# VH-VL binders against S-adenosyl-L-methionine-dependent tRNA 4-demethylwyosine synthase (TYW1), part 10

Target 1, 149 residues: S-adenosyl-L-methionine-dependent tRNA 4-demethylwyosine synthase (TYW1), of Arabidopsis thaliana (Mouse-ear cress) (q8rxn5r50to198)
Amino acid sequence: GKIFFISQTGTAKALAQRLHELCASNDIAFDIVDPHSYEPEDLPKETLVLFIASTWDGGKPPKNGEFLVNWLGESAEDFRVGSLLLSDCKFAVFGVGSRAYGESYNAVAKELSSRMIGLGGLEMIPVGEGDVDDGELDRAFQDWCDGVI
Key: E = the ipSAE of ESMFold2; O = the ipSAE of OpenDDE; V2 = 0.75 times the mean of E and O plus 0.25 times the DockQ between their complexes.

## First folded at step 12 (VH-VL; framework fv_burosumab)

Design K5 (from E6 with heavy chain N60Y G103R; at its last fold request DockQ between E and O 0.89; V2 from the best seeds 0.00; counts 0 for: pae E 2.4 > 2)
Fold by OpenDDE, look of step 12:
Structure K5 (fold): chain C 149 residues (1-149), chain A 123 residues (1-123), chain B 106 residues (1-106)
Amino acid sequence: as target 1 above (149 residues)
Amino acid sequence: QVQLVQSGAEVKKPGASVKVSCKASGYTFTNHYMHWVRQAPGQGLEWMGIINPRGGSTNYAQKFQGRVTMTRDTSTSTVYMELSSLRSEDTAVYYCARGPYSRWLPEYYFDYWGQGTMVTVSS
Amino acid sequence: AIQLTQSPSSLSASVGDRVTITCRASQGISSDLVWYQQKPGKAPKLLIYDASSLESGVPSRFSGSGSGTDFTLTISSLQPEDFATYYCQQFNSYPTFGPGTKVDIK
């Protein structure tokens, strides 16, 4: 499986590392992947994908995830693809955001989930949402991890 | 050599369902998307849908949404097309048709065809 | 949906004749067009893909040309086995077929 971190300030990356360690401790092998260095066309090869995704200014993805998110969006809009592409991929998404941004709160995580589902992926659990401002991010993430593992 | 062998002719009453099979051989089954195309007597060709043999995911033409179900059995390299709530206008020859080789993205033209299965819907 | 038209709907020709069939799309489809040959009681057979590429095993007397909205299938010298119906099909969007052109013996 792959753990993708879409991170601007490092929070999502840190959580991804924590998740990776948690998986390892449970004898579940994952690769931590920076989407910036990942070829999105390889995504259909994945059977298990976990996203830790922060939402940046304007509800946009951080730079390292921009290409992947755009690729997913373009693929989802391609008539050729439909639900065919990721039919063998189980996935889950955890969002890192701030409710202070209103409708943009965890917009990237929500988009990732929607796009993955649109491409035929199987969502393991609903999108986890973490708020960096409410002091409950760690708890929210742990709860999400408990659902994934 | 590539071969697509379909099941035999069917005669159905309106409201019934029909399931046509297409057995593939001579190539790697999971490397090609499979399509279904039908042709009413004396009419043109109409695309019905696509199935990914690898995962079994499907996309159907809007016209057939809710009535058509495409499935596959990888162990037998067979694709199935089931059409329900049959109507007289569903009388046609139904073809399975292989898409060209594709790693991930399908291309929606057809390089090999089954011999066709005549489905007649009559009261 | 993208609509395809063909011209003529039917034609009569003799062995050795040069035959040209046209296909027109309702909108630009780049080179995302294929040509099929279908004989009575048989499945279609792919002749040309990507508007101008000859499918393996297809005689060189068949050729395709065009891009955008206007395409042509040409049989340089019609053979007895070429009497059939020919269909164009676009795959720039969800696939649609032309109505066909029947080539009969004169």
Scores: ipSAE 0.460, ipTM 0.818, lowest interface PAE 1.1, mean pLDDT 95
Fold by ESMFold2, look of step 12:
Structure K5 (fold): chain C 149 residues (1-149), chain A 123 residues (1-123), chain B 106 residues (1-106)
Amino acid sequence: as target 1 above (149 residues)
Amino acid sequence: QVQLVQSGAEVKKPGASVKVSCKASGYTFTNHYMHWVRQAPGQGLEWMGIINPRGGSTNYAQKFQGRVTMTRDTSTSTVYMELSSLRSEDTAVYYCARGPYSRWLPEYYFDYWGQGTMVTVSS
Amino acid sequence: AIQLTQSPSSLSASVGDRVTITCRASQGISSDLVWYQQKPGKAPKLLIYDASSLESGVPSRFSGSGSGTDFTLTISSLQPEDFATYYCQQFNSYPTFGPGTKVDIK
């Protein structure tokens, strides 16, 4: 099992650490992973993956996750890959964003979900949508965590 | 040491189904995608589809969509191909064929082949 | 639907001869071409992948060349065990095979 954080200012990283501790309290072992140091070509070997991802300016992923996000997009367009690649991988995504982004609100989380599904991944629950500006982020995150566990 | 051992010859009537097995040994079953390829008597070769042994996902050649089903059993290292609504044109030798080692990217050429299974469709 | 043709469709040769077989693709396939050998009653055997890379355990008298649309398989000195049918196959898209070239003893 892996928890990936894609974070610019540390919010998604802190939430990933909180999720990891919650899972450990329930005897569910996960590794917290900075995708900057992760080889994306190992992803097809994973059977359970959780993403906590923030959206940066212009709908872009934070730098630590840029390569992984781009790799997923490129793989989704390759005829050899398609839905064959991640067929044994269950996943869930929680987004950390701001409605001030308009149509880019949680764009990275939504794109991750779409690309994981297109590559054959099995979405455990709908994308969790957190807003750093509405005072409800903690409740949204906790509800999503409850659904994952 | 790599071996792909297929089930025996089958004789079927039009409209029936056939299920061919392919038991793999001598390598890590989940490290290689498996393909099926057929060859009608005196004819060339025709790719039918691919299965990912890790999750059982498949992609079939358009010609066989709706008639072919590929499955696998990782506990026995076995792949199955089932072809339904058989016609006389389906008379062929059916091969399982292993793709090269795949870290993540399936490749669509075949480094080891099963011995073949003759399927005859006759009235 | 990349079509492959092979030339000649058959040939007759003697042990020791140099044999050249060609494969032509209907569109560019880079170097995404393989060669198989098939003897009667047997499964195909991989000889060459990526147009020119020799598969492990295949004798060095076999070689492949070409890129784009035109490819060749060469047997530098034909041996008795080389009498077979040879197929090209592309993997630039979903696989298609050439019609085969039968190499017979003269």
Scores: ipSAE 0.452, ipTM 0.789, lowest interface PAE 2.0, mean pLDDT 91
ESMFold2 (binder alone), look of step 12: mean pLDDT 94; pTM 0.955
ESMFold2, fold request of step 14: ipSAE 0.415, 0.449, 0.437; ipTM 0.779, 0.807, 0.791
ESMFold2 (binder alone), fold request of step 14: mean pLDDT 94, 94, 94; pTM 0.956, 0.956, 0.956
OpenDDE, fold request of step 14: ipSAE 0.439, 0.376, 0.399; ipTM 0.818, 0.799, 0.805

## First folded at step 13 (VH-VL; framework fv_burosumab)

Design L1 (from E6 with heavy chain S57T Y101W; at its last look DockQ between E and O 0.83; V2 from the best seeds 0.00; counts 0 for: pae E 2.5 > 2)
Fold by OpenDDE, look of step 13:
Structure L1 (fold): chain C 149 residues (1-149), chain A 123 residues (1-123), chain B 106 residues (1-106)
Amino acid sequence: as target 1 above (149 residues)
Amino acid sequence: QVQLVQSGAEVKKPGASVKVSCKASGYTFTNHYMHWVRQAPGQGLEWMGIINPRGGTTNNAQKFQGRVTMTRDTSTSTVYMELSSLRSEDTAVYYCARGPWSGWLPEYYFDYWGQGTMVTVSS
Amino acid sequence: AIQLTQSPSSLSASVGDRVTITCRASQGISSDLVWYQQKPGKAPKLLIYDASSLESGVPSRFSGSGSGTDFTLTISSLQPEDFATYYCQQFNSYPTFGPGTKVDIK
């Protein structure tokens, strides 16, 4: 499996590392991956993918995830692809955001989920949402991890 | 060499279902999308749908949505097409057709074809 | 859906003749067009892909040209084995076929 971190300030990356350690402690092996260095065309080969994704200004993805997110979007809208691409790929998404951004709160996480589903992926659990401002981020993340593991 | 060998002719009554098989050989089965195309007697060709290399998902022509089911078995390198609720208009030769290798993205033309399976629907 | 038309619907020719078949798309399809040959009782055979690329094993007397909406298949010197029906097919969108052009012996 792969753990992707889409991170601007490092929060999502840190959570991804925490998730990785949690998985390892449960004898579940994952690779932590920076999407920036990942070839999106390899994604169809994956059977298990976990996203820890921050939402940045304007509801846009951080730079390291921009290409992957755009690729997913373009692929999902391509008539050739549809649901054919991510057959039997299980995935889950946790969002790191701030409710201060209103409608943009965890927009990247929601988009990732939507695109993955559109491409034929199987969502393991609903998108987890963490708010960096409410002091409950760690709790929210733990709850989400409990659902994934 | 690439070969696609289909199952034999079928005669069905209206309302029945038919399942045609297509056994592939001579190439890496899991690298190619597979399509189904049919041709009514004396008529042109009509695309029915596509199935991905892993066999988990399909994309069917709108005309056949709800009636066609495509599957594939990697262990036997065989693709199946089942058409239900048959009607006289479904009388045709049905072809499996391989999509060309394109890495990951399907291309919707066909570089190799099965020999075809005649399906006759009559009361 | 993208519609394809072919001209002519049928033609009679002799061995050695130059044969030209036209395919027209209802909208621009770039070079996303292929040509097939089909003989009676047989499956179609891919001749040309990407409008002008010759499929492996296909004789050089076959050629394809065109882009956008107008495409042409040419047989420079018709051989006895070339009498068949030829179909164009677009893959710029969900695939559709032309109605075919039957090439008969004169």
Scores: ipSAE 0.511, ipTM 0.826, lowest interface PAE 1.0, mean pLDDT 95
Fold by ESMFold2, look of step 13:
Structure L1 (fold): chain C 149 residues (1-149), chain A 123 residues (1-123), chain B 106 residues (1-106)
Amino acid sequence: as target 1 above (149 residues)
Amino acid sequence: QVQLVQSGAEVKKPGASVKVSCKASGYTFTNHYMHWVRQAPGQGLEWMGIINPRGGTTNNAQKFQGRVTMTRDTSTSTVYMELSSLRSEDTAVYYCARGPWSGWLPEYYFDYWGQGTMVTVSS
Amino acid sequence: AIQLTQSPSSLSASVGDRVTITCRASQGISSDLVWYQQKPGKAPKLLIYDASSLESGVPSRFSGSGSGTDFTLTISSLQPEDFATYYCQQFNSYPTFGPGTKVDIK
């Protein structure tokens, strides 16, 4: 399996590390991946992927995930690809956001989920929605982790 | 040696269903998308849909939406196509057809074909 | 959907003749065009892909050309085994096929 972190300030990266540690303590092996160094064309080979993704100013993905997010969007629009591409891939997404962004609250995580589903991925649980401003981020993350494992 | 071997000819009545099998050999089954194409007697060819053998997802031609179901069994390297609510215009030879090596991108032309399965729908 | 037409619908030719078959698309398809050969009672066989690329094991007397909307299959010196029906197919969108060109013995 792979855990992708899409992080600007390090919060999503730190959560990905916590998820990795929790998986390891339950004898579940994952690799932590920075998507900036990941070749998106390898994604169809993955059978289990987890995303921890923050939303940056204006609803944009952090720089390290921009290429992967754009690639997913372009693939979803290609008639040849559609729901065929990620046919054997299970996934889950946890978003790190702020309700201060209004309509852009966890926009990156929601887009990732939508694109993965449209490309044929099987969503294991609903998108986890973390809010850095409400004091409940840690509990939301733990609840999401419990649902994944 | 790539080979696609299909199930035998079928005679069906209108309203019935037919399920055609296509057993692949001579290559890694999950590396190539599989398509179904039909040909009515004395007529041209018509694409019906595509299946990803790895995960089993499909994309069917709109004409057949709601009537065609494609599945696969990776343990036997076999793809199936089931066409329901048969009509006389469904009388055709049905081919499974392999797409070329896809890497990550499905291709929509066919490098190897099964021998064909004649399905006759008559009252 | 993208419609393909072929010309002629049929022809008669002798062994050794140069045969030219055309395929026309209803809109531009770049070079996303393939040619198949089909003999009676047999499955189609891929001859040419990407408009002009010869499939492995296909004799060099077969060639393809064209781009955009107008495409040609040429058999430079017709052989006895070449009497068949030839179909073009586009893959610029969901696949569609031409109606076929039957090549018969004169």
Scores: ipSAE 0.401, ipTM 0.786, lowest interface PAE 2.5, mean pLDDT 91
ESMFold2 (binder alone), look of step 13: mean pLDDT 94; pTM 0.953

Design L2 (from E6 with heavy chain Y101W G103R; at its last look DockQ between E and O 0.73; V2 from the best seeds 0.00; counts 0 for: pae E 2.3 > 2)
Fold by OpenDDE, look of step 13:
Structure L2 (fold): chain C 149 residues (1-149), chain A 123 residues (1-123), chain B 106 residues (1-106)
Amino acid sequence: as target 1 above (149 residues)
Amino acid sequence: QVQLVQSGAEVKKPGASVKVSCKASGYTFTNHYMHWVRQAPGQGLEWMGIINPRGGSTNNAQKFQGRVTMTRDTSTSTVYMELSSLRSEDTAVYYCARGPWSRWLPEYYFDYWGQGTMVTVSS
Amino acid sequence: AIQLTQSPSSLSASVGDRVTITCRASQGISSDLVWYQQKPGKAPKLLIYDASSLESGVPSRFSGSGSGTDFTLTISSLQPEDFATYYCQQFNSYPTFGPGTKVDIK
């Protein structure tokens, strides 16, 4: 499996590392991956993918995840692809955001989930949502991890 | 050489279902999308749907949605097409047709065809 | 859906003749067009892909040209085995076929 971190300030990355350690402690092997260095064309090869994704200004993805998110979007909109591409991929998404941004709150995480589903991926659990401002981020993340592991 | 060998002719009554098989050989089965195309007697060709190389998902023409089911068995290199609620208008030769090789994105044309399976629907 | 038309619907020709079949798309399809040959009781056979690329094993007397909306299949010198029905098919969107052009012996 792969753990992708889409991170601007490092929060999502840190959570991804925590998740990776948690998985390891449960004898579950994952590779932690920076999407920037990942070829999206390899995504259909994956059978298990976990996203830790922050949402940046304007509801846009951080730079390191921009290419992957755009690739997913373009693929999902291509009539040739449809649900044919990621039908063998189980996935889950945790969002890191702030409710202060209104409708943009965890927009990237929601988009990732939507695109993955559109491409035939199987969502393991609903999108987890963490708010960096409410002091409950760690708890929210732990709850999400408990659902994934 | 690439070969697609389909099951034999079928005669069905209206309302019944038919399941046609297509056994592939001569290439890496899991590297190619498979399509189904039919042709009514004396008529043109009509695309029915596509199934991914590993059989995990399909995409059917709107006309056949809810009525057609495509599956594939990697262990036997066989693709299946089941059409339910048959009507007289479904009388046609049904072809399995291989999509060209692509890494992931399918190309919706057909480089090899099965010999066809005649399905006759009559009361 | 993208509609394809072919011209003519049928034609009669002699061995050695130059035969030209046209295919027109209802909208631009770039070069996402293929040509098939079909003989009675047989499955279609791919002749040309990407509008102008000759499929492996297909005689060089077959050629394809065109882009956008207008396409042409040409048989430079018709041979006895070429009497058949020819179909164009677009794959720029969900696949659709032309109605076919029957090439008969004169």
Scores: ipSAE 0.446, ipTM 0.817, lowest interface PAE 1.2, mean pLDDT 95
Fold by ESMFold2, look of step 13:
Structure L2 (fold): chain C 149 residues (1-149), chain A 123 residues (1-123), chain B 106 residues (1-106)
Amino acid sequence: as target 1 above (149 residues)
Amino acid sequence: QVQLVQSGAEVKKPGASVKVSCKASGYTFTNHYMHWVRQAPGQGLEWMGIINPRGGSTNNAQKFQGRVTMTRDTSTSTVYMELSSLRSEDTAVYYCARGPWSRWLPEYYFDYWGQGTMVTVSS
Amino acid sequence: AIQLTQSPSSLSASVGDRVTITCRASQGISSDLVWYQQKPGKAPKLLIYDASSLESGVPSRFSGSGSGTDFTLTISSLQPEDFATYYCQQFNSYPTFGPGTKVDIK
């Protein structure tokens, strides 16, 4: 399996590392992946993918995830691809956001989930929604982790 | 080398269904999308749909929506196409046809074809 | 749907002749065109893909050209084994096939 972090300030990366540790303590092996170093065209070969993604400036993905997020959007509009591409891939998404962004709250995580579903991915659990400003981020993350494991 | 071997000819009544098999050999089964194409006697060719061998997902031509079901068995490297509610105009040779290798993007032309299966629908 | 036409619908030719078959698309398809050969009672065989690329094992007397809406298959010196029906097919969208061109011996 692979855990992707999409992070600007390091919060999503730290949560991905914590998820990796929790999985290892339960004898579940994953690789932590910076999507900057990942070729998106390899994604159709993945069978299990977890995303920890923050939302940045104007509802946009952090820089390290920009290419992957854009690639998913473009692929979803190609007639050749449709729901055929990721049909062998299970996934889950946890979002790191702030309600101060209003309608952009966790926009990247919601977009990732929508695109993965549209490409045929099987969503394991609803998008986890973390808020960095309400003091409940760790609890929201733990609840989501319990649902994934 | 690459071979696609299909099941034998079938004669059916209107309203019945038919299931055609296509056994692949000579390549890694999960590296190529599989398509089905038919040809009525003395007529041109018509694409029916595509199956991803890895997850078994399919996309069927609109004309056959609701009547065609495609499946695969990776342990035997075999693809199946089942056409239901048969009509006389479904009389045709049915081909399985392999798409070219692609890293991620399925392509919609065919580099190898099965020998064809004649399906005759008559009362 | 993208419709393909072919011309001529049939022709008669002698061994050694140069044969030219055309395919026209109802809208631009870039170079997303292939050519197949089909002999009676047999499955189609891929000859040319991406309008002009020769499939492995296909004799060099076959060539393809064109882009956009107008495409040509050429057989430079017709051989006895080339008597068949030739189909174009586009893959710029869900596949459609031309009606075929039958090549017979004189």
Scores: ipSAE 0.450, ipTM 0.798, lowest interface PAE 2.3, mean pLDDT 91
ESMFold2 (binder alone), look of step 13: mean pLDDT 94; pTM 0.956

Design L3 (from E6 with heavy chain R54Y; at its last look DockQ between E and O 0.76; V2 from the best seeds 0.00; counts 0 for: pae E 2.8 > 2)
Fold by ESMFold2, look of step 13:
Structure L3 (fold): chain C 149 residues (1-149), chain A 123 residues (1-123), chain B 106 residues (1-106)
Amino acid sequence: as target 1 above (149 residues)
Amino acid sequence: QVQLVQSGAEVKKPGASVKVSCKASGYTFTNHYMHWVRQAPGQGLEWMGIINPYGGSTNNAQKFQGRVTMTRDTSTSTVYMELSSLRSEDTAVYYCARGPYSGWLPEYYFDYWGQGTMVTVSS
Amino acid sequence: AIQLTQSPSSLSASVGDRVTITCRASQGISSDLVWYQQKPGKAPKLLIYDASSLESGVPSRFSGSGSGTDFTLTISSLQPEDFATYYCQQFNSYPTFGPGTKVDIK
């Protein structure tokens, strides 16, 4: 499996590292991946993918995930591809955001989930929605992790 | 040498189903999308759908949605097409047809074709 | 869906003749057009892809041209093995085929 972190300030990366350690403790092997160095055309070969994604200003993905998120969007709109691409891929998404940003709250995580589903991916559990400002981020993340494992 | 070998002719009654096989050889089976195309006697060609042999996902032409099931067996490099609720209008030669290799992106034209399987539906 | 028409529906020609077949799309399809040859009782065979690219193993007497809505298949010097039905097919969207052009011996 692969754990992708899409992170601006390092919070999503730290959570990805924590998830990786938790999986290893449960004898589940994953690679942590910075999407900046990942070739999106390899994604159809993946069978299990976990995303930890923060939302940046204006609802945009952090720079390290920009190419992957854009690639997913373009693929999802291509009639030739559609649900054929990721049909063998299970996934889950946890979002890192803040309700103080209103309509941009966890927009990247929600977009990722929508694109993965549109490309045929099987969503294991609903999008996890973390809020860095409500004091409940660690609990939300742990609940999501428990659902994934 | 790319080769697509299909199962033999079938005669069916209305309301039955038919399953046609297409065994591929001479290339890496999971690298090429497979399509099904039919041709009624003395008529033109009609695309039925596409299967990704990696993972098994399919996309069927709207006309056949709900009646066509496509599957594959990677261990035998074989694709199957099953058409249910047959009617006389389904009498045709059914072809499997391989898409060209273009990386991850399927293409919707066909570089190699099976020999065809005649399916006759008569009362 | 994108509809294709072909002209003529049939033609009679002699060995050595230059043969021209046209295909017209109901909307612009760029160069997303292919040509197939089909002989009686046989599967179609790919001749031309991307409107003008010759498939490997196809004789150079076959050529294709056009873009947008108007496309042409040309056989520069007809041979005995070229008597067949020729179909165009677009792949700018889900595939649709032209009705075919039958090329017969005069």
Scores: ipSAE 0.352, ipTM 0.755, lowest interface PAE 2.8, mean pLDDT 90
Fold by OpenDDE, look of step 13:
Structure L3 (fold): chain C 149 residues (1-149), chain A 123 residues (1-123), chain B 106 residues (1-106)
Amino acid sequence: as target 1 above (149 residues)
Amino acid sequence: QVQLVQSGAEVKKPGASVKVSCKASGYTFTNHYMHWVRQAPGQGLEWMGIINPYGGSTNNAQKFQGRVTMTRDTSTSTVYMELSSLRSEDTAVYYCARGPYSGWLPEYYFDYWGQGTMVTVSS
Amino acid sequence: AIQLTQSPSSLSASVGDRVTITCRASQGISSDLVWYQQKPGKAPKLLIYDASSLESGVPSRFSGSGSGTDFTLTISSLQPEDFATYYCQQFNSYPTFGPGTKVDIK
């Protein structure tokens, strides 16, 4: 499996590392991956994918995740792709955001989930949502991890 | 050279299922999408669906959704097409057809074809 | 679904004749069109892809042209082995085929 971190300030990356360690402690092997260095065209080969994704200003993805998110979006809208690519891929998404941004709160995480589903992926659990401002981010993340593991 | 060799003719009763095989050789099996196309006697050609080079992901024509299942066995370089709930209108020659190499993104035309498998559905 | 029509539905010609077959799409399909040749009891054979590109191994007497909605397959000098049915097929959306054009010997 793969753990992707889409991170601007490092929060999502740190959570991804925590998840990776948690999985390892449970004898579950994952590769932690910076999507910037990942070829999205390899995604169809994955059977298990976990996203830790922050939402940046304007509801946009951090730079390291822009290409992957855009690729997913474009692929989801291409008739040639449909469910061909990700029908064998289980996935889950955890969002890191701030409710201060209103409707943009965890927009990237929601988009990732939507696109993955549109491409035929199987969502393991609903999108987890963490708010960096409410002091409950760690708890929210732990709850989400408990659902994934 | 590229070869697609299909299984032999089938005769089925209405309501039954048929499973046609297509063995590929002469190229990298996992680099190409495979399609299924059928042709009723004296009629034109009709696309049924596509299967990816890896795993079991498929995309079927709406007309056949819920009734067609495509699978592949990488170890034997064989693709299968199973059509269930057969009806007389399903009487046709069924072709496996290779999509051209296009990386991860499929192209929906066909550069090589199997010899075809005649499936007759009659009571 | 994109509909394709062909004209004529059939034609009779002699060896050496110039043969032209037309394919028309119900909507613009750019150059996403291919041509096949099919002989009785045989599978179709790819002749032209991307509207005008000759498939490897196909004789140069075959050519394709057109874009958008109107396409043409041309056989510059018909040979005995060219008597067959020819189909156009679009791949701009989920694939659909023309009804075919049968080329018979006069």
Scores: ipSAE 0.602, ipTM 0.842, lowest interface PAE 0.8, mean pLDDT 95
ESMFold2 (binder alone), look of step 13: mean pLDDT 94; pTM 0.952

